# Designs tried in a protein design chat: VHH binders against Alsin (ALS2). Part 28

Target 1, 196 residues: Alsin (ALS2), of Homo sapiens (Human) (q96q42r690to885)
Amino acid sequence: GYIASLHELATTERRFYSKLSDIKSQILRPLLSLENLGTTTTVQLLQEVASRFSKLCYLIGQHGASLSSFLHGVKEARSLVILKHSSLFLDSYTEYCTSITNFLVMGGFQLLAKPAIDFLNKNQELLQDLSEVNDENTQLMEILNTLFFLPIRRLHNYAKVLLKLATCFEVASPEYQKLQDSSSCYECLALHLGRK
Key: E = the ipSAE of ESMFold2; O = the ipSAE of OpenDDE; V2 = 0.75 times the mean of E and O plus 0.25 times the DockQ between their complexes.

## First folded at step 25 (VHH; framework vhh_8dlx_2)

Design i3 (from e1 with I102M; at its last fold request DockQ between E and O 0.66; V2 from the best seeds 0.72)
Fold by OpenDDE, fold request of step 27:
Structure i3 (fold): chain B 196 residues (1-196), chain A 122 residues (1-122)
Amino acid sequence: as target 1 above (196 residues)
Amino acid sequence: EVQLVESGGGVVQPGRSLRLSCAASGFTFREYAMHWVRQAPGKGLEWIGNIYFSGSTYYNPSLKSLVTISRDDSTNTLYLQMNSLRAEDTAIYYCARDSYDMWTGEHSFDSWGKGTLVTVSS
């Protein structure tokens, strides 16, 4: 139902924030502290990734708090944050994913492989837990890559929940149309970013 | 450069209402939570409340005054509506930008304006 879906959104958003926070503090920060990470350019790109990642965390954290308030008040669909402020979400996710893509295109992951190998081996279990990759044959650098692109999965989740909410309204209603349109935007962005 | 400019302060009688404004520039306003704080004469800084980018608000539970925080992202303006003002509400009021530590996730505020003086007197 409608209310149940909103609660699920709130719960999963808090979990998502927690996961991002863990990735940031336990993976990204240590990686940035490694020696011999590569050229000045690649290091700067990684720093940009970290900056954008932090901004995304900031957004998601505020969203989580907002959802808590939302659940205690009038739960109008038009006031749903991912709907009302969709542009902010789309822009923030785009900026982050762009930074990751730039890092990747410049060979950042290749350069990171050697200096990060000891760190990755030491934290293999953590990487697998955070990425939810259970295949032992998956290379650690691939798991790391998966972690960096993890936020794209959340965009798909936003699209799904919006569609689910839309089904709670009549097709002819403005709420239905707005929720469906917004869902399409999130899905479109997720697909676009997932191709990079 | 981050700039915050408070306005709307003045001398008002008890029981009256006042709306303060804060004009923001030099950063992407829509992304940030914003705060209102005040400093009464001879007292320390008191946090009034904040508003997230979503418009959701949170207020100091110890605050006795009736206040409402709102924002207009189209004009980069933060508002503080104060009703039923009392003498104890006399203070310099500041708007402040929320700060977020990129590693710890700790929230605070780092940028604020020069403030606007509100004097409640009969």
Scores: ipSAE 0.915, ipTM 0.955, lowest interface PAE 0.5, mean pLDDT 95
Fold by ESMFold2, look of step 25:
Structure i3 (fold): chain B 196 residues (1-196), chain A 122 residues (1-122)
Amino acid sequence: as target 1 above (196 residues)
Amino acid sequence: EVQLVESGGGVVQPGRSLRLSCAASGFTFREYAMHWVRQAPGKGLEWIGNIYFSGSTYYNPSLKSLVTISRDDSTNTLYLQMNSLRAEDTAIYYCARDSYDMWTGEHSFDSWGKGTLVTVSS
């Protein structure tokens, strides 16, 4: 029901935040600490990815904390953060996905300098665990792609949870219509960003 | 560039209430979690609480019955309401901006105001 779906949103957001935090601290921070990463253009694009990733991670962390507080309060659907503040979410996800797409279009991880490629190869088991790739023979570049596009999967998950929440209300109700409209917005964005 | 300006401090009698303000500029205020921190004379920093972009608040357990944090994103202003003030509440009160920089830790602040002094005395 309604309460169970709210707890699902909160639990999965906390897990997503933990995943983003681990990617930031265990992959991005060490990678960008290396003295030689590559050409000026490649490094600038990767730095922009890191900047947008950090902003997204920050948003998700705040959202998780807000959901914890929400679950101890009144729990009105119209006060849900991903409904009330949807523009912040849609914009942050778009900015991040644009940054990673720009990086990949210009050559991506393959154009990094040897020390960076060596770091990524050395940490392939960690990358596989973080990306949740099951096939032990998956190529490093595919693992990295799966890892850095996890936020698109999260957008789909938001859309699904919002639709579940909507089914707890009468179809003619303002709550149903708001939740369904928001679900459609998140799904539409996920499809748009995934086509890049 | 980034500026945080606290105001509303002064000398206050024990048992009274006081509301502090923090005017923010130079950044997109509505995206940031904001914090209040205080420092009593000769003592270390004490975290009072925070408020997320959502309006959700968390407080130092020792202070949560005495303080309320709020924000007004239309005026880029952070507030601290303090009730039943005691001599122990004499301190410089700072507002601080949370950090999302990849190089900073989870409980770090990247910008601070100069503080506003609150003195609770008879």
Scores: ipSAE 0.574, ipTM 0.813, lowest interface PAE 1.7, mean pLDDT 89
ESMFold2 (binder alone), look of step 25: mean pLDDT 82; pTM 0.817
OpenDDE, look of step 25: ipSAE 0.762; ipTM 0.876
ESMFold2, fold request of step 27: ipSAE 0.535, 0.550, 0.566; ipTM 0.798, 0.802, 0.814
ESMFold2 (binder alone), fold request of step 27: mean pLDDT 82, 82, 82; pTM 0.816, 0.814, 0.819
OpenDDE, fold request of step 27: ipSAE 0.905, 0.912; ipTM 0.948, 0.953

Design i4 (from e1 with Y100W; at its last look DockQ between E and O 0.68; V2 from the best seeds 0.56)
Fold by OpenDDE, look of step 25:
Structure i4 (fold): chain B 196 residues (1-196), chain A 122 residues (1-122)
Amino acid sequence: as target 1 above (196 residues)
Amino acid sequence: EVQLVESGGGVVQPGRSLRLSCAASGFTFREYAMHWVRQAPGKGLEWIGNIYFSGSTYYNPSLKSLVTISRDDSTNTLYLQMNSLRAEDTAIYYCARDSWDIWTGEHSFDSWGKGTLVTVSS
């Protein structure tokens, strides 16, 4: 139902924020503190990734806080933040992925391989837990890459939630059409960013 | 450069209402939570409330005056509606941009305007 879907959104948003916060504090921050990370340019690119990641966390955090108020107030579909402020979400995710792409194009992960090897080995279990990768044969750098792109998964989730909400409205209603259109936007972006 | 300019202050009688405005520039306004704070004569800074990008608001529960915070992202403007003003509400009112610590997740504010004076007197 409608209310159940909103509760799911709120719960999963809090969980998602928590996971991102852990990645930021336990992976990104220590990585940035490593010595011999590479050239000044590559380090700056990594810093940009971290900054954009943090901004995304900031946005998601605000969203999580707002959902609490939403659930206790008027629950009109048009007022749902991921619908009403879809452009903000889409832009923020795009900017983050751009920073990752720039880092990768400059050989960022290749440059991290050596200086981060001890860190990655020491934190293998944490990396696996955060990335939900259970295959022990997966390279640690690949797991790290998975973590950097982990936020993209949430775009799919937003699309799914919006579709679920759409089913609660008549097909001829403006709410139905708006929810479906927005869902498509999130899904399209997720697919586009996932190909990079 | 981040700029915040408050306006709408003045002298009002007790029981009256007042609406303050804050014009923001120099940053992407729609992405940030915004705060209202005030400082009464001889007292410290007091947090009034904030508004997230979504429009959700949180207020200081200790406030005696009825307050409403709103925002218009199309004009980069923050508002503070105050009703049933009392003498105790006399203060300089500031708008402030939310500051997010990227590592600790702590909230504060890093920028504020020069403030606007509100005087409540009979």
Scores: ipSAE 0.432, ipTM 0.759, lowest interface PAE 1.4, mean pLDDT 91
Fold by ESMFold2, look of step 25:
Structure i4 (fold): chain B 196 residues (1-196), chain A 122 residues (1-122)
Amino acid sequence: as target 1 above (196 residues)
Amino acid sequence: EVQLVESGGGVVQPGRSLRLSCAASGFTFREYAMHWVRQAPGKGLEWIGNIYFSGSTYYNPSLKSLVTISRDDSTNTLYLQMNSLRAEDTAIYYCARDSWDIWTGEHSFDSWGKGTLVTVSS
């Protein structure tokens, strides 16, 4: 039901935040700390990815903390953060996905300097664990792509949870309509960004 | 340039209430968690509480019954309401911006105001 879906959202948001935090601390920070990363253009694009990733991670962290507070209070659907503040989420996800797409179009991780490529190869098991890729034969570049596109999967999850919450209201209600419309916005964005 | 300007401090008698303001500029205020911190003369910094972009607040347990943090994203203003002020509440009160930079963790403050002095005295 309604309460169960809210707890699912809160639990999975904390897990997603933990995942993003681990990627930031264990992959992005060490990578960006290397003396030689590549050409100026490649480094600038990677720095933009890291900046947008960190902003998204920060948004998700605030959201997780807000959900904890929300679950202890009045749990009105209209006050749900991903519904009430949807533009912040949609904008942050779009900014991040645009940054990673721009980086990948210009050659991406394959154009990094040897020390950076060596770092990534040395940490392939960690990258595979973080990306949740199950096939041990998956190539490094595919693992990296899966890892940095994890946020698109989260958008689908938001859309799904919003639909679950909508089923707790009559179809003619304002609550149902608002939840359904927001779910459609998140799903449409996920599909749009996933085509890139 | 990021600017945080506190106001509303002054001399006040014990038992009275006071509302402090923090005017924010130079950044997208509505995206940031904001904090209030105070420093009594000769003592270390004491965290008062925070408010997330959502409006959710968390407080230092020792101060929870005495303070309320709020924000107005339309005017880029952070507020601290203090009630039943005591002499021990005499301090410089700062607002602080949370950080999301790749190099910092949660609740790492990257910008501070100059502070506003509150003196609670008979």
Scores: ipSAE 0.610, ipTM 0.824, lowest interface PAE 1.4, mean pLDDT 89
ESMFold2 (binder alone), look of step 25: mean pLDDT 82; pTM 0.813

Design i5 (from e1 with Y100W I102T; at its last look DockQ between E and O 0.67; V2 from the best seeds 0.00; counts 0 for: pae O 2.3 > 2)
Fold by OpenDDE, look of step 25:
Structure i5 (fold): chain B 196 residues (1-196), chain A 122 residues (1-122)
Amino acid sequence: as target 1 above (196 residues)
Amino acid sequence: EVQLVESGGGVVQPGRSLRLSCAASGFTFREYAMHWVRQAPGKGLEWIGNIYFSGSTYYNPSLKSLVTISRDDSTNTLYLQMNSLRAEDTAIYYCARDSWDTWTGEHSFDSWGKGTLVTVSS
């Protein structure tokens, strides 16, 4: 039902934040701490990815924390953060995906210097775990691409939960229409970003 | 450059209400959680509360005064409503921008204003 769906949103949001935090602390931070990462252009693009990634983490963290208050207070559908502040979420995800796409278009992880590649190879098992890639024969670059596009999956999840919530309202109600419209926005963005 | 400017402070009698404002500039205000903190004479910094981008608020449970934090993202303004003021509420009040440590999960702040003085006296 309605409350169950909200609890699921809260739980999965915390889990998602935890995963992003692990990626930041165990992969991005050590990687960026290396003395020789590559050319100036490659490093700058990677730094931009890291910056946008961190910003996304911050937003997701805020959302997770705010959901705790929401669950203990008045649970009006119109006040749900992913609905009320959908533009903020959509913009943040778009900016991040733009940064990672720019990085990849310019050569991506393949242009990193040997120390960086060695680091990533050394941590391939961790990268597989974080990216949830189960095939042992998957190439490192494919794992990395999967990992850094992982946030797109969360957009699909937002769309799904909004649809579930919509089913709890009358079809003719304003709440129903708003939830469905918002769901469509998240899904459309996910599909658009997934094509890149 | 991040700028925060507090206003609305002054001298008030006990039992009265006061509303403080904080004008923010130099960053995307709507993306950040914001804090209110205060420093009484001869005392350390005390956290009052914060408000997330969603509008959700958290407050210091030890506060004697009734406080309400709100925000207007269209004007980049943070507010602190204080009711039933007492002499102990005399302090310099600061607004501060949130800084979330993604490694520790702890909240702090990386920027604050010059503060506004609130004096509660009969």
Scores: ipSAE 0.166, ipTM 0.564, lowest interface PAE 2.3, mean pLDDT 91
Fold by ESMFold2, look of step 25:
Structure i5 (fold): chain B 196 residues (1-196), chain A 122 residues (1-122)
Amino acid sequence: as target 1 above (196 residues)
Amino acid sequence: EVQLVESGGGVVQPGRSLRLSCAASGFTFREYAMHWVRQAPGKGLEWIGNIYFSGSTYYNPSLKSLVTISRDDSTNTLYLQMNSLRAEDTAIYYCARDSWDTWTGEHSFDSWGKGTLVTVSS
């Protein structure tokens, strides 16, 4: 029901934050601390990815804390953070996905210097675990692509949870309409970003 | 470029209420968690509480019944409402911006205001 779906959102947001934090601390931070990483242009693009990733992680962390407070309160649907502050979410996800797309279009991970490539190869098992890639034969570059596009999967999950919440209201109600409209916005963005 | 300017301090009698303001500029205020911190004369810093972009607040447990933090994103202003003031609430009150771009993994405040003095005395 309604309460169960709210707890699903909170639990999965906490898990997503933990995943982003692990990627940041175990992959991005060590990678960007390497002395020889690549050309100035490639490094600048990767630094922008890290910056947008960190901003997204920060948003998700704040959201998780906000959901904990929300669940101890009145729990009105109209006050749900991803509805009330949807533009902030949509913008942050778009900025991040644009940054990773720009990096990949300009050559991506293949243009990094050997120390960076060696780091990624040495950590392939960790990358597979973080990305949740099930096929052990998946190439490193496919694993990296899956990993850094996990936020598109999260947008789909927002859309699904919002739709579940909507089904707890009558179709003619303003609550149903607002939840369904928001679900459609998150799904539309996910599809748009996934076409890149 | 980031500026945080506290105001509303002054001398107040015990038992009275006071509302402090923090005017923010030079950054996208609505994206940041914001904090209030105070420092009594000769003492260390004491965290009062925070407010997330969502409006959700968390407070120092010793102060939770005495303070309320709010924000107005349309005017880029952070507020601290303090009630039933006591002599021990005499301090310089600072607003601080939370950091999102730190690699340390700890909470940190990357920008501070200059503070506003609140003196609670008979």
Scores: ipSAE 0.529, ipTM 0.795, lowest interface PAE 1.9, mean pLDDT 89
ESMFold2 (binder alone), look of step 25: mean pLDDT 82; pTM 0.810

Design i6 (from e1 with S108A; at its last look DockQ between E and O 0.10; V2 from the best seeds 0.00; counts 0 for: pae O 5.6 > 2, placed apart)
Fold by ESMFold2, look of step 25:
Structure i6 (fold): chain B 196 residues (1-196), chain A 122 residues (1-122)
Amino acid sequence: as target 1 above (196 residues)
Amino acid sequence: EVQLVESGGGVVQPGRSLRLSCAASGFTFREYAMHWVRQAPGKGLEWIGNIYFSGSTYYNPSLKSLVTISRDDSTNTLYLQMNSLRAEDTAIYYCARDSYDIWTGEHAFDSWGKGTLVTVSS
């Protein structure tokens, strides 16, 4: 029920935060530390991806901490962070996905210099683990695509949790309507951003 | 230009309460977790607590019953309420901003105020 869904949200948010933090520290930071990544434009676009990724990771970390506090308190649905502060989430996910799209439109990972491509190939096992790809024969570029679009999957999960929470309230209640509306916003964004 | 300006310090009697303010500018305040830190004379830095964008707070266990952190996103202001002040609470009090920069680790502060001195004496 209601309490179980809140604990699921908190547990999976901590897991998602750990995933983003690992991608940042083990992939993005080392990649950007390389002296020769490519053209100035390609490097600038990748730096923007990293910046928006780090901001998203920061938001998720704060959310996880907030959920820990929320679970020890009153647990009122209207105070749920992804409902009350939804614009921060929707904006951060949109900014990140826009940065990745801009990078890919200009050629993306295919235009990286040899040292960067070598780094990615050397770390293909790590990339596969982080992306949660099941097929060990998946090409590097497909792994990278899956990895950097993982946040869209999380938006679907938020929408699902909000719907589950809504069913715990009377259909005529303000709580039901607000939870359902917010769920729709997260789902619509996830579908919009998922169009590649 | 990121700026954090603390105010509200001064000399107070033991047992009194005091409210400190931190005026923030040059960044989107509502998105950041904010912290209070203090440094007593001759001592190292002591973390007091923080407040996340959500309003959720966490405190140093040794100070938890004595302090309350709040924020007002409409005025970009961070607050520290201190109660039942003791001589050992004499310190310079700083507000600090979290970092989300790709190059820094978790719990790194990228901006600090100059501090406001609180002196507790009879």
Scores: ipSAE 0.672, ipTM 0.847, lowest interface PAE 1.2, mean pLDDT 89
Fold by OpenDDE, look of step 25:
Structure i6 (fold): chain B 196 residues (1-196), chain A 122 residues (1-122)
Amino acid sequence: as target 1 above (196 residues)
Amino acid sequence: EVQLVESGGGVVQPGRSLRLSCAASGFTFREYAMHWVRQAPGKGLEWIGNIYFSGSTYYNPSLKSLVTISRDDSTNTLYLQMNSLRAEDTAIYYCARDSYDIWTGEHAFDSWGKGTLVTVSS
């Protein structure tokens, strides 16, 4: 039901934050600490990706924390953060995906210097685990691409949760319409970003 | 440049209420959690509470005064409502921008204002 769906949102949001935090701490931070990453342009683009990634992590962290308070208070659907503050989420995801797309268009991980490539190769198993790629024959660059587009999947999840919540309200209710409209926004953005 | 400016402090009698304001500029205010902290004379820094971008709030359970934190994202302003003030509430009050440390799992501050003095006396 309604409460169960909210608990699922809270639980999965914490898990998602944990995963992003692991990516930041175990991959991005060590990678960016290397002395030779590549050309100035490549490094700047990667730094922008990392910055937007970090901002997204921060937002998701705040959301996770706020859900705990929400679950202990009045649980009105209109007060749900992903609904009430949908523009903030959509903008943050868009900015991140723009940064990663720009990085990839300019050459991406293939333009990194040898020390960076060596680091990534050394941690390929971890990258595969974080990206949830099950095929051991997957190339490193494909794993990296999958990893850094992983956040898009969460947009689909938000859309699904909002639809589930909508089913708890009468079709003629304002809550039902708002939840469905918002769900469509998240899904549309996910599809748009997923095509890049 | 990130700038935070507290206001609303002054001298008040015990039992009275006071509302402090914090004007924020130089960053996207609505995206950040914000904190209130205070420092009484001769004492260390004490965390009062915070408010997330969602409007959810958390407070120090050890506070004796009733406090309410709110925000207005349209004016980039943070508020601290204090009720039933006591002499022990005399302190410099600071607003601070949140910075989550993913390495320690703790919230920190990356920016704060110069503070506003609140004096509670008969």
Scores: ipSAE 0.365, ipTM 0.710, lowest interface PAE 1.4, mean pLDDT 91
ESMFold2 (binder alone), look of step 25: mean pLDDT 82; pTM 0.815
ESMFold2, look of step 26: ipSAE 0.609; ipTM 0.818
ESMFold2 (binder alone), look of step 26: mean pLDDT 82; pTM 0.819
OpenDDE, look of step 26: ipSAE 0.022; ipTM 0.358

## First folded at step 26 (VHH; framework vhh_8dlx_2)

Design o1 (from i1 with L102M; at its last look DockQ between E and O 0.03; V2 from the best seeds 0.00; counts 0 for: pae O 10.9 > 2, placed apart)
Fold by ESMFold2, look of step 26:
Structure o1 (fold): chain B 196 residues (1-196), chain A 123 residues (1-123)
Amino acid sequence: as target 1 above (196 residues)
Amino acid sequence: EVQLVESGGGVVQPGRSLRLSCAASGFTFREYAMHWVRQAPGKGLEWIGNIYFSGSTYYNPSLKSLVTISRDDSTNTLYLQMNSLRAEDTAIYYCARDSYDMWTGERHAFDSWGKGTLVTVSS
């Protein structure tokens, strides 16, 4: 029901935050600490990815904390952060996905210097675990692509949970319409960003 | 340039209430979690609590019943309401901006501070 769906959102957001934090600490920070990372352009693009990733991670962390507080309160649907502050979410996800797309279009991980490629190869099992890729035969570049586009999967998850919440209200109610409209916005963004 | 300016401090009697303000400029205030911290004479810094972009608040357990943090994103202002003031609440009160850069850990890391406002609680 309604309460169960709210707990699902909170639990999965905490899990997603933990995932983003692990990617930052175990992959991005060590990678960007290497002295021989690549050309100036490649390094600048990857630094922008890390910057936007950190901002998104910050948003998700704040959201998770806000959901914990929300669950102890009145729990009105209209006060749900993902509805009230949707523009912050949409903008942060867009900025991040734009940064990773720019990096990949310009050659991406394949143009990194040997120390960076060696780091990624040595950590292929970690990358596969973090990306939740189920096929053991998946190539490194596919694993990296899946990993850095996990936020698009999260947008789909938002859309799905918002629909579940909507079913707890009468279809004629303003709550139902707001939840349905928001779900459509998140799904639309996920599809748009996935085309890149 | 990031600027945080606290105001509303002064001398108050025990048991009274006081509201502090922090005027923020030079950054997109509504996107940041904001914090209040205090320093009593001869003591280290003590975290009071924070408020997220959502308005959700978390407090130091020792101060939870005595303080309320709020924000007004339309005026870029952070507030601290303190009630039932005690002599031990005498301190310089600072507002601080949270940090989210790539290299910070998961602990509170403040990248900007105000100059502080002095609150003196005396009988």
Scores: ipSAE 0.521, ipTM 0.777, lowest interface PAE 1.8, mean pLDDT 88
Fold by OpenDDE, look of step 26:
Structure o1 (fold): chain B 196 residues (1-196), chain A 123 residues (1-123)
Amino acid sequence: as target 1 above (196 residues)
Amino acid sequence: EVQLVESGGGVVQPGRSLRLSCAASGFTFREYAMHWVRQAPGKGLEWIGNIYFSGSTYYNPSLKSLVTISRDDSTNTLYLQMNSLRAEDTAIYYCARDSYDMWTGERHAFDSWGKGTLVTVSS
């Protein structure tokens, strides 16, 4: 049912947040601290990606908190961050995707292969765990790339949960319409970003 | 209240195996990565490894071949399997929770600890 779905969402969101936090702290931060990481441009692009990744992490964390508050009866559904701050979420995802795209256009993670190879090799198991890639033949750069696209995969789930939430409101209510509209926005963005 | 209780420690002979347990309560265990850490007498803390919420594990390279970490989310229990124990493995073994601040996104590794269980490897 509805409550069960929200519990599941809360649980998965918390895990997702944890995963992203791990990526940020154990992958992104160390990567950026490497010496001779690349050209100034490459480093700047990666920094931008990291910055926007961090922002997404923050928002996802806030969303997780709002879900917890909701489930504990502290807040109403309308207070969910993905709803209340949908524009911020969508814009942040767009910005993040743009950053990744820019980075990829300039050579992407392949540019990091040489300078980061030792780091990546030392953290291979961590990378595989975070990315849930179990194929040992998968290149580390590909795994790294997969990690950076993880946030985008969550957009579909947000769209789905918003639709579920809508069922709890009268069709004629402003909340219903807001949830429907917001869901559509998340879905559209997911589709758009998923093509990149 | 977050509680972590290690068990399974004791005196073992070199070459033997031992499995430690950590019983967790007071939080949603399945949502957290968990760590094993040890402290040998007169030495600092040494990280052994962790298990993520996904069930995947990551180990200290120096200990990887000798340890296996697992978890049972249905019983909120963390495990540390140790094989081929040596005298150098004598230590208090702790389980610790890996947490994070949902508001800031800041990771708080080892925000909660058990009291530890003593493992003594001696002939």
Scores: ipSAE 0.006, ipTM 0.231, lowest interface PAE 10.9, mean pLDDT 86
ESMFold2 (binder alone), look of step 26: mean pLDDT 80; pTM 0.801

